# Designs tried in a protein design chat: VHH binders against a5wdp0. Part 20

Target 1, 213 residues: a5wdp0
Amino acid sequence: MNKHNKSADALSLYLVTDSALCADKGLIETVLAAIDGGVTLVQLRDKHASDEALYTTACELKEAIAGRVPLVINDKVQIAHKAKLDGAHIGQGDLSVKQARNILGHDAWLGLSINTLAQLQQTHHHHLDLLDYVGLGPVFATATKQDHAEPIGLEGLSTLSKASVLPTVAIGGINHANARQVYQTGCHGIAVVSAICAADDPKQAAELLIAQR
Key: E = the ipSAE of ESMFold2; O = the ipSAE of OpenDDE; V2 = 0.75 times the mean of E and O plus 0.25 times the DockQ between their complexes.

## First folded at step 19 (VHH; framework vhh_7sr4_2)

Design l4 (at its last look DockQ between E and O 0.58; V2 from the best seeds 0.55)
Fold by ESMFold2, look of step 19:
Structure l4 (fold): chain B 213 residues (1-213), chain A 122 residues (1-122)
Amino acid sequence: as target 1 above (213 residues)
Amino acid sequence: EVKLVESGGGLVQPGGSLRLSCAASGFDFSEYRMGWYRQTPGKQRDLVADIYKGGWTKYGDSVKGRFTISRDNTKNTVYLQMNSLKPEDTAVYYCTAYDYDEWEGRTYGDYWGQGTQVTVSS
């Protein structure tokens, strides 16, 4: 299909929402301010919402964004279809890539999370024509004392980015302190959550992040 | 609210097998990273196996190749198949659950079961 309608530049500063982090300012206000500051794509994610609540939020957010940037949803491909969002992002244990594409149609954004070179190779072999981008990570991870974190690090990110034939967005633990290093590995963009969602000034936070590109 | 209940522990001879189960409730199981840790008296707990929501697994060095973690999201249950058991595998085995945010690279909460005793002895 005609993937020329979708630019890798949309991955430059990729906002992932967290409704709890946005609660004081409001989700809509935070997202619109962040877009004003340079966010290029928004993923709706609310890991604790019911499907009914998530659908309502998707419709409200779509209306508020009004086509200024693509709006995708995390995991819930049927909600993306029902709310007519711009697409979805899925993980390795979610709906299969083929099923997701069948639901979304040929023109919608579809991204897939990749943690290992083996997963990337499987994606290239089986799903290349069905995806618009891959998310690579987690680049950085912090865990509890009893947890064993497994980040791929900047070296792992660089390796996967060089191997990928699809556009790449880096995910996991990215903030103002490390964004420049992440961009310098050659990935097409960075995904952030708290760096914008928890910021006192989401517009300024987005401006400072994209300036590191 | 959150509950993790282990079962399947017991006494087994060296070279034997056991399958542990952990029934989970009080959270959205399919969204959580699940795992198993073990502890011998007087020592710290160490990782046996993790399984991420996407099915990716990680194992402690001493059990790799012998133990297999799996999950059934329709039954809210995580399993540990333990083969070729050795006396050094004797421990209390704990089921774990982590509210892990892959996009933030952070764990926001962790939960532990009460443990089940596994004893490998002739």
Scores: ipSAE 0.478, ipTM 0.813, lowest interface PAE 1.9, mean pLDDT 89
Fold by OpenDDE, look of step 19:
Structure l4 (fold): chain B 213 residues (1-213), chain A 122 residues (1-122)
Amino acid sequence: as target 1 above (213 residues)
Amino acid sequence: EVKLVESGGGLVQPGGSLRLSCAASGFDFSEYRMGWYRQTPGKQRDLVADIYKGGWTKYGDSVKGRFTISRDNTKNTVYLQMNSLKPEDTAVYYCTAYDYDEWEGRTYGDYWGQGTQVTVSS
């Protein structure tokens, strides 16, 4: 059973981990410092780790966080279940929302990345009761293929956030320079990676971000 | 070393079929999006089809209903089944691999094969 309140405020400052960026200071140390700074939700993500290594890290991180904030995992829903994490976040092209929910159970957090209004509408029609929040983005993008989906920008984010029935977290290229503008769109929270993971002082980095809300 | 090697191209009559293959090595295939693009001389390279790591697919408008992209992670290979080929499908077809990070809004890795010629002519 999930002990965390599934409120929009829990999405206020969403940390997505990067093992490479956190390697110098340590993943756990970085996350804890960030939580001290105001992070409200943590997503474990490591694209280079084996499932076994990721499971171990998940367990260690869960123990270290000690229930201070929700801990979810990116994509690896089975690991979330096995490690008894608070939930998972899935993207377009990953497991279906139904499959993920079936694995996680009723109480777990489940987030979905949404890139278009059409996707959002489809989600409302078919998966509203299965999701706890949606990630909207990418808001900003610096390097994409020509035929890849364009970043939604601040205007797109505003449109999607207003249209969303579910709590929203903005994703994609968010940092200290643009966080304030992102918050002003009406989105409930921001998700950041390098802004905290690559910071010399993750605590301070988090403090500066949440202060822009 | 990253390597993408296309095969299966050739000459075919209108209405015919071809199956392209792209064998990948030198990176974690299962974590990458794989795609097929095509290009004619003097024109830009256009998306034919993409397939995400979870199997979700995207097609160019001109090939929808005729082409099918698929992948086999156990073989590190992506395929393009091309049916009902038309003369306008004539192009060099390129295999591509890329890793898009939606959280950073950034593409990591942008790898291309050497291309394979597909010619549709009576």
Scores: ipSAE 0.592, ipTM 0.928, lowest interface PAE 0.6, mean pLDDT 92
ESMFold2 (binder alone), look of step 19: mean pLDDT 80; pTM 0.805

## First folded at step 20 (VHH)

Design o1 (framework vhh_7ubx_2; at its last look DockQ between E and O 0.55; V2 from the best seeds 0.00; counts 0 for: unsure alone 63.7 < 65)
Fold by ESMFold2, look of step 20:
Structure o1 (fold): chain B 213 residues (1-213), chain A 122 residues (1-122)
Amino acid sequence: as target 1 above (213 residues)
Amino acid sequence: QVQLVESGGGLVQPGGSLRLSCAASGFTFREYRMTWVRQAPGKGPEWIADIYKGGYTMRDDSTKGRFTISRDNAKNTLYLQMTSLKPEDTALYYCTAIDYDEWEGRTYGDYRGPGTQVTVSS
């Protein structure tokens, strides 16, 4: 481990994978091209994969990335431990922060999703030393007719970013059209899925996004 | 196949209480945002409440705190606790399961049950 292995700069352009969106080019090819384009951290995420399939993919992706950027997994902290990934990201109501840290060890990345000021305040009071960053969102949302929840918006993101004592990554609906405005709120980075995973040229997509920082 | 089956409706007097259930199968229940919606005869659908994967809830102010949404991920079941029922609450109540992706900020699709009738009258 080096002194800066968990630097906030690793949040600058945070890729979250989606195996269906990557199907045309392949997951590995998409991730490696995106890293070439400026992605600074990769989160493995596949909502529909079995644990066995996720573990296999985690090992393959870890080998392909070869330490160029941190690799974390969504929710599945035990898989991060077994595959010796760089860490995990968890949501509210999932495995507790304390349990996740106990499984991952002291050196691994651990992030937590935050949707409200109350959740941020709870995190500061009870979990501050256990986390490396928080994900703030959803900043933007597109919805079917049945989706009535309101995104936090740029104003909400700015408020939470200024209040956070932990490094921040903005989550939800971020793409080339809004990334500059998101960075301008003062968050340390942006998380994207389809802006890179569905792009014809993932390298160029990443280049265009990080250039807005 | 994805299935949502509501139960717990019926005839109840004004001021009464009911607990509605929505049993889910054929998908990974804990990964889905769930909602309750009602529809009275001749009216459009009216959203009541949402509950997210992580337990965060949003609800319509019109119920004035009389209705509480909750979920039990171990039993794949969504609940709506209704109290102080009024004749205006008479409607078909149904649940939906929303494939919501917080990282995309996007809904990819939804599923709906056939509903359970709630009738509030003397």
Scores: ipSAE 0.450, ipTM 0.817, lowest interface PAE 1.7, mean pLDDT 88
Fold by OpenDDE, look of step 20:
Structure o1 (fold): chain B 213 residues (1-213), chain A 122 residues (1-122)
Amino acid sequence: as target 1 above (213 residues)
Amino acid sequence: QVQLVESGGGLVQPGGSLRLSCAASGFTFREYRMTWVRQAPGKGPEWIADIYKGGYTMRDDSTKGRFTISRDNAKNTLYLQMTSLKPEDTALYYCTAIDYDEWEGRTYGDYRGPGTQVTVSS
């Protein structure tokens, strides 16, 4: 059974891990320091790791966190179930929200990435009772070729946040320079990666981010 | 090495339909943001749609409602279903693969196929 309250406040400072960025200090050490700094939820993510390696890391990280904050995994719902994690975050992809919920059970955290208002509306219509929160983004994006969609920006985030009946976490390109503005949109939380994982002091980095709320 | 091969283009009459395919290889297809882009003669590249892990976005213009992007990860294939084609849809259509991190909003790589020609003419 999930021990955590699935409130919007749990999304306040959402850490998404990056093993490469955390390599020098260690993934577990970085995460724990970040939690000390104010991280309220941790998502294990490693798109390059095998499922076996990811499972091992998940178990180690779960043990280390020791229930202080919820631990979810990106996409790998089966691993979440097997490792008895607190939940998972999925995209609009291969596994349906319903299937994910069935695997995880009714108590687990389940988040869904949302990129458009249409997706949000569809989610409200079909999956409202199955989800605990939505990730909204990408809010910001690095300069790339003109061959893809623009990020939603702060205005888009504000629109989606206001439209959402579920707790919201902002996703994409969020760091110390823009966190305050993101919080000001009404979004309940921010998800960060390098802002903490690549920081010389992950604890301080987390403190500085949550202070902007 | 990353390979993208578009197919399905051709000559169609106004109001017709085409289904474009993009066969991908040399990378983990499911982890990439896939896009369709077109370029008409004398014009710059124009983004049409993208799909990342099943979530898609479409441009908000005349193509919306007529075009549909989808993917089959088991087949490493991207699709663009086009309906109600118009002469202004005439262009070289490209499939792109973007090594994209949605949490960082960062692109680490961008690859493009040679394209498939779509010509809409009476």
Scores: ipSAE 0.623, ipTM 0.929, lowest interface PAE 0.5, mean pLDDT 92
ESMFold2 (binder alone), look of step 20: mean pLDDT 77; pTM 0.774

Design o2 (framework vhh_7mjh_2; at its last look DockQ between E and O 0.60; V2 from the best seeds 0.59)
Fold by ESMFold2, look of step 20:
Structure o2 (fold): chain B 213 residues (1-213), chain A 122 residues (1-122)
Amino acid sequence: as target 1 above (213 residues)
Amino acid sequence: EVQLVESGGGLVQPGGSLRLSCAASGFTFREYRMSWVRQAPGKGLEWIGEIYKGGYTYYNPSLKSLVTISRDNSKNTLYLQMNSLRAEDTATYYCTAIDYDEWEGRTYGDYWGQGTTVTVSS
């Protein structure tokens, strides 16, 4: 059951989990502390888990969060449906926005990753009624190579955010050192992983990040 | 543990077409950015293109009209379609998997296959 209106404010501080980074404190403890600190939406993501393990974790995390913030899952739309999560976030790929919405139902959160203006324009033309928000990125990246795609940077983020009809969350390389600059581009929120998951004190990490808004 | 195995190479006549496959195992294929790289005899490595987790592709501009990269996440397989092949396309073709985390904006490493050889000759 969705307990929240689908407001852009839910994107303000968007936590993406990484179970390996949370191992010392535990995933659930990290997420609950982060919510206490100001996280407004949680995306369950575990790069290494089996679908069975991920489903179990989704159910446990849903119960622990107890509707305090929306809980979505990365990519695994069927798991979101089976575990009755608040929604999912998907990337550019084989699972279409239409397929994801059909599985999730009308009321669930559905977000889509956007890397280019062309993708944003296609999204506006074909999928606008099916999505609740877009993720814009990667804003920063630590590895760039000759003849490869580059991160969009703050200028790219500002351009895409200004062009977007849908609420925006900035994705990629965001931490305490750059969060203020990211918010200043006008996006509705920031997505973080290690800035909270690897922090000694996830609650305080979240407090320091949201204070930059 | 991690394995990338290219296949589909061989002899092809100029102007012909060929599709290479890369079978992946030992990692969560859907989570990886994948790429193709080639090396002509006695030459350095040449990047062909890459495909993101979400399916978006980037290509070497000099090869853009000649190649198509695709992936099938249900089969853990990466593909390279090559058309209108020329003698200069003779090379060993390598599949690579890049441990890229788009949410963190970080590359943690990369893996390489053994390569498959394509020879374009009459």
Scores: ipSAE 0.514, ipTM 0.837, lowest interface PAE 1.5, mean pLDDT 89
Fold by OpenDDE, look of step 20:
Structure o2 (fold): chain B 213 residues (1-213), chain A 122 residues (1-122)
Amino acid sequence: as target 1 above (213 residues)
Amino acid sequence: EVQLVESGGGLVQPGGSLRLSCAASGFTFREYRMSWVRQAPGKGLEWIGEIYKGGYTYYNPSLKSLVTISRDNSKNTLYLQMNSLRAEDTATYYCTAIDYDEWEGRTYGDYWGQGTTVTVSS
């Protein structure tokens, strides 16, 4: 049973963790400071950690957050279940929405990354009742050498946000310089990583971001 | 050191099939999005398709019906199956690995193999 209200406002300032960036100050300390600053949802993410290490971190972080905001994990749905986290966020190629929902149960938060209008439409058609929110992006992105999906930009974000029947959080390259513009698209929230994790003062960083809403 | 080594290229008759492999090392293969691209002589790069870490695939619409991309994370290997080959499928085929952070919108690594050449000819 999830104790958190699954409202769009919960997505207002979405923190995605980065263990390397948080190493100096500490992951838990950074997250707690960020919550004090106005973070409304936390996603645990670590590409380099073993599942065992990630589980341990998840448990510690959950305890530290103490129910102040929802805690979800990136793509590792089984860990979310085992650690009794509030939910998970999955990408287009992680596992199926149905599989994730089955693992997490009915009450858990489940988010899905959306990159195109076609994906959004498909999601609405097949998975509307299984998801709690969608991540829209990348809004901003660096170019790659090979054929890579282009960022949707602010205009694309506006289009997708308006088309979405689910709560929306903007994903990709969002920071203090562009947060205001992102909020102005109508997207319910912004997801950030380095803007908070790499900040000298994570609390202040969070305050400055949420103030742009 | 990141390494991608393609194999399986060679001469194929029209109507035949190719089965390419890409052996990956020097990075956590299961965490990367992998893709196949090709370059025909005198032409630009053409994207064939990609496979996400979870196994979901996306293909070039013009090639979708003829292409299957798969991966074996236990073997750190990416595969490309392509059927009903034509002369226009003659190209150097490259395996790529992308270290992309969707939350930062940043690519930290874009790695390419040396490629394997497929020639479709009678």
Scores: ipSAE 0.652, ipTM 0.940, lowest interface PAE 0.5, mean pLDDT 93
ESMFold2 (binder alone), look of step 20: mean pLDDT 81; pTM 0.813

Design o3 (framework vhh_sonelokimab_d1; at its last look DockQ between E and O 0.08; V2 from the best seeds 0.00; counts 0 for: pae E 5.4 > 2, unsure alone 62.5 < 65, placed apart)
Fold by OpenDDE, look of step 20:
Structure o3 (fold): chain B 213 residues (1-213), chain A 123 residues (1-123)
Amino acid sequence: as target 1 above (213 residues)
Amino acid sequence: DVQLVESGGGLVQPGGSLRLSCAASGFTFREYRVGWFRQAPGKEREFIGDIYSKGGYTYYAVSEKGRFTISRDNSKNTLYLQMNSLRPEDTAVYYCTAIDYDEWEGRTYGDYWGQGTLVTVSS
């Protein structure tokens, strides 16, 4: 059973792990330092790892976190279930929200990535009682090829945040330079990767981010 | 070795339909943003549409919206382009692309391209 309160405040500083960036200091050490700094939720994410390796890491990380903050996994709902994680975050992809909920059970955290207002509206109509939060983005993006879809920006984030009846976390390109602006949109939290994972001092990095709220 | 192989191109009459496929191998297909481009003779390569990783939302060029449909089957490592109501101006080499895009970082780390498949729309 999930021990954590599924409040919007739990999304305040959302850490998404990157094993490559955390390699020098260690993934577990980085995450723990970040939690000490104010991280309120951790998502295990490694798109290059095998499911077996990811499961092992999930178990180790869960043990290390020791219930201090919720631990969710990106996309791998079955691993979340098997490793008894607090939940999962999924995209608009292969596994439906309903299927994910069935696998995770009633008490687990389930988040969904939202890219457009249409997706948000669909979510409200069909999945409101199945989700705990939505990720909105990407808010920012580095230079991509000219003809690809652009990020939603702060204005888009503001629009989606105001429209959402679920707790919201901003996703995409968020760091110390733009965190305050993101918080000012009304979004409940920010998700960060390299801003903490690549920091020389993950604790301080987290402190500086949450201070911008 | 990374490979993207387009298929399904050919000759079609105006008003006809065609479905292109792109078979991917050598990388974790589901983690990539994938899409379609085309290049007509004497013109620059142009964006048609793409779909986010893990079966995410599909984006289309404004000019192609409603006529073209992009989908993916991650279990088959395959990207599709359904083209309806084809016009002579749709004649081009169509390219499949896979982009290593991290939505959490908002960053692209690399991309792959197929060799293309020729679509000719003519009476």
Scores: ipSAE 0.619, ipTM 0.921, lowest interface PAE 0.6, mean pLDDT 92
Fold by ESMFold2, look of step 20:
Structure o3 (fold): chain B 213 residues (1-213), chain A 123 residues (1-123)
Amino acid sequence: as target 1 above (213 residues)
Amino acid sequence: DVQLVESGGGLVQPGGSLRLSCAASGFTFREYRVGWFRQAPGKEREFIGDIYSKGGYTYYAVSEKGRFTISRDNSKNTLYLQMNSLRPEDTAVYYCTAIDYDEWEGRTYGDYWGQGTLVTVSS
């Protein structure tokens, strides 16, 4: 197989990168170790990198992963297209779902962040055939900013997961202490950042997380 | 009330050095990722880099981190930027801010900015 199926199983353990947390061990080294440990999909995320630097990183990471799992990029759909990544993940406020799909083509992964039932309902009504999955959250509090959105919690996650006709991945404050509870809500997978990126042993961290599924 | 005060700017010759400081108050400094941005006249603010709340992990934009070093002193609620080998293109107003980060949103910069400190590099 030269191409990944867009199966919900690819969401099982979803790594979102953070360049600063990976700086000590190296981004590529962290991602490859995490894949060896059971990560099933990788999202490259670095909102502050220049587009040139991000493109270079995307190409290097794509080559290192060598098709073992899908590689998507956060927000920068044009970079996903130019670097021939497996797809992108976008938020509510920037690029429309239709625009992103037009740039990516029919075969690429496209996911959308959802944190309210209203957003999920609008997604089902307007964008259902354009998306492969939705990211649900934030599940737990992680921000220090006073006016950050209220976490949806396990109850909110369960409600959204049961209502979604698209595959779901949960994100926001998920780690070894709570991953089992998150999986038990019925979401198709969990997304983590620091639980793997800041781990002393990313492979082992991934193994311990996926074992909770 | 959040307050961020940059200092240490001034006129410097090419190849020179400056150390900028940012004194913070009105929030729990040690719990925030903090960072430096700059803005040349007529341009958008450009990210320079940030440093994790506990120190140890720093991130720099594509720019050479060997020229710039970010550090912090949580006991003094102060963020620093050491700038070496300065060039005319480094001329800008330099700002600090608390960078809000969470696993859901990723790294974003906050609504609170200092007034900035001007760095002018001229030959």
Scores: ipSAE 0.113, ipTM 0.534, lowest interface PAE 5.4, mean pLDDT 86
ESMFold2 (binder alone), look of step 20: mean pLDDT 77; pTM 0.790

Design o4 (framework vhh_7sr4_2; at its last fold request DockQ between E and O 0.66; V2 from the best seeds 0.64)
Fold by OpenDDE, fold request of step 21:
Structure o4 (fold): chain B 213 residues (1-213), chain A 122 residues (1-122)
Amino acid sequence: as target 1 above (213 residues)
Amino acid sequence: EVKLVESGGGLVQPGGSLRLSCAASGFTFREYRMAWYRQTPGKQRDLVADIYKGGWTKYGDSVKGRFTISRDNTKNTVYLQMNSLKPEDTAVYYCTAIDYDEWEGKTYGDYWGQGTQVTVSS
């Protein structure tokens, strides 16, 4: 199924889509421009779309990308399978890693969000052979109520990245102002949303990010 | 219109149990982080329990092992099972929906219910 090499370099510039931010330029147009700019992996995400709409978008986006980079979907493992996407990314507490792998098959990309060192250790113990990469974060976060989980910061990211035996992509609040520092932690890649989706020139935005690596 | 309605509060003896429910409407429930907070008069609201959209949970130190937060996305409802209740658990309990994007590390906003009174007394 998967024709892409599951290397750490594939995570270098990880684009997470946002339909609202891409509305003016178009989702497909934005993604293609970003790929031209150096995006190495695309994750389809739409917080407000129905599963049916998401499936349709997934198929259209897959066709447009035409195998240039891997296309994964956020959370919706069944849609990934049905639309024959390259894989999926799931969060903590979502469908079990085992179940997700069973649905996707052996060749598909499967990523998992990691928020703590304890989670990473548990993942290594139980799911090492089932995952292709981990997302580490949030690295940066806007001021939330004091009672909410604190971002891991650059130091936390460095710690988790060094501890990980899986390829790593940094998640959370990453943009042109902080990408260089994130890359310097040893993390293999950065995941971005608005830095590209909301840019006047998505291609240039991507170029400027990957240049910081 | 966003609406959160808590229920299940009341008077219970120490060692007893209560189950709180929060019925949500007016937003895409499955995409939100849900949480329970509690507050006593004159004090700040404290986190009791969090449940992320994927189901990962976090608890305040004082309630760990006694309280369980869960969610049913088919019913747009979040629950708080409260066991082994203590007098110090007496408070108004609030349900909140948090619009959080993990990929942006950003909270766009939150919504709150009106709260439900829980009283633990012999």
Scores: ipSAE 0.669, ipTM 0.935, lowest interface PAE 0.5, mean pLDDT 93
Fold by ESMFold2, fold request of step 21:
Formats: sequence, C-alpha cells, structure tokens
Structure o4 (fold): chain B 213 residues (1-213), chain A 122 residues (1-122)
Amino acid sequence: as target 1 above (213 residues)
Amino acid sequence: EVKLVESGGGLVQPGGSLRLSCAASGFTFREYRMAWYRQTPGKQRDLVADIYKGGWTKYGDSVKGRFTISRDNTKNTVYLQMNSLKPEDTAVYYCTAIDYDEWEGKTYGDYWGQGTQVTVSS
C-alpha cells in the first residue's frame, strides 16, 4: 500500500466516541458537528458493541466522514483492516505493535498508549518505525485509596512529551477546564470523550477546546 | 451475571511462595482493570496489586518486588504470584474487576470475588 505523509497536526483535537453519550443526538450527527467545530481525528470506540455491530458502525461512520479527517478504531485492528479505516490505536496489553502493523499495512495510522518513561524507552528502541504517534496518560483520573491508581498529571505528561520522539496525544480526563494546561505541556494534541460526546452542542464544544491550543 | 472466583490460597511457611488465580466471567474481561486486595480481621481492605487493560501494573509498597500481578485474556484469568511470603501477608485476598475508562480517567463501578485465605506461619 501507498504510505502518505501523516502529520502531527492531525492529533490537535482527537475525538474518541462513546455511543451512549451520543444517544440523544446520534453518533453520526455528533461526529460531523464536532469535525465542523475543529476535531482533527476521530477514534471509533464502543466498549459494549459486538464486533459485528462495531464493523457496521465503522463502515457507516467512514462514509459519513468522507475523508474529512482520519478515522481510527480503538483496539480492534482487524475491524480497521476489514472496514478500510485509516488506522487503529492499541494499548500495551493488546495485540503487539508488530502484529498490528502487519494487519494494517504500512500506510495506516497506528498509535500506542504509554504510561511510563520505561514503556516510552522500550517503544523507541523496538517499535519506532512501526508507530505514528503515542498516547500519553492517564493525565487526570480519580485517585482513591482503594484504587491506588495515580494519574501521571501535568508534570508526568510534560516529562513524557519532552522525551518522546514520536508525536504525542494526551489521554485521560481532559475537558474544557484543563485543556489549556494540557496543551501547554507541549503535547501535539488532546484526546476527549465526554467533553464533546456529552455536550449539548458538539460543534461549539469542539470550537471552545481547539481555541485553547 | 459477573462472577469472580479466587483460588490458590492456603497455608505456607515464611519465605515460601503461592500463586493465586481469579477466574472471571459475565463481562468483557480484557476491557477491565483487575486488582487484588487483602484484608485482615478488623482492618480495612488494602490494595495489593493492580493491572490495567493495557497491562500496566501498580503495587502496594509492602509487596513491591515480592509479588507479581499478571493476566491472561484468553483464559479470562488474573494471577498473583507471591514470593518471599511473610507472616504480615496473612489475609483474605480478594479479586476485583474495575470498570475503568482510561480515555476519560474515570471508574464506573467494581465487582468483588468471595476471597481466598492465605496464611503464612511456621
């Protein structure tokens, strides 16, 4: 397949879908309005859909977007291939980077979630030529003593962003209240879900987010 | 219906090892953050180890370097390898499944197993 230039600017405002949050307005309407408002990349994600339903939605969304921005899928690399999507995003415990690239072909977008400097260093050492970007996070998250999970925070994000040789998108708990601070760390973009998907006016929500860049 | 079933507990001497397993059903296992907690009588439940959907792990300070959490998404099973066991590790160990959305940084709910007893004594 023909590899085309993939710009870090596509990460500027990265929409991740949530079908339940879009239910009132509809997924397609929400995504198209968000693109009109300044979303630069869309990730299809539906945690509860069957693979069959997700494939159908992927095809419908691809047709509706009509090439205006890249469309990638969360985790389901084989669906990205079958539906001819622009690519996929995977986590550390998902399909290996090499396996995902083999399925997608050379030209598709492939991103990987990174939580630690050690993971970033291993990625640079083993997978640099196979990836187009990394997702850094979770930047914000609920921290409780039962959970013991710690988000990386703005300081952690800044550290990882400065260390990364790949384009970066910030992931986790990003909304209108914190987007400017996130962009100021030097990442190439932000990923959002409810900030747009749950908004009464997805176009305006996207406009207000990208204005913080 | 969500079900979590722990196994592998028992009596072991100080310095010994045990491997706990937790078999999961009734949910999309690979989408969940999994954890082990432990509780001694009269005390709060404490986090032992976490493993995220993407394979990232975290440990409580008292077990770091001695315990290893892992998961097998093909078997819907999470494991806790416990080495260099101490009497202080004596507790009921609970498997937990956590509905965590990394893209939102949000926890939506959790499920708990019945627990398995680990006793470390001479």
Scores: ipSAE 0.584, ipTM 0.852, lowest interface PAE 1.4, mean pLDDT 89
ESMFold2, look of step 20: ipSAE 0.581; ipTM 0.854
ESMFold2 (binder alone), look of step 20: mean pLDDT 83; pTM 0.829
OpenDDE, look of step 20: ipSAE 0.584; ipTM 0.906
ESMFold2, fold request of step 21: ipSAE 0.575, 0.532; ipTM 0.855, 0.837
ESMFold2 (binder alone), fold request of step 21: mean pLDDT 84, 84, 84; pTM 0.839, 0.834, 0.832
OpenDDE, fold request of step 21: ipSAE 0.666, 0.665; ipTM 0.935, 0.934

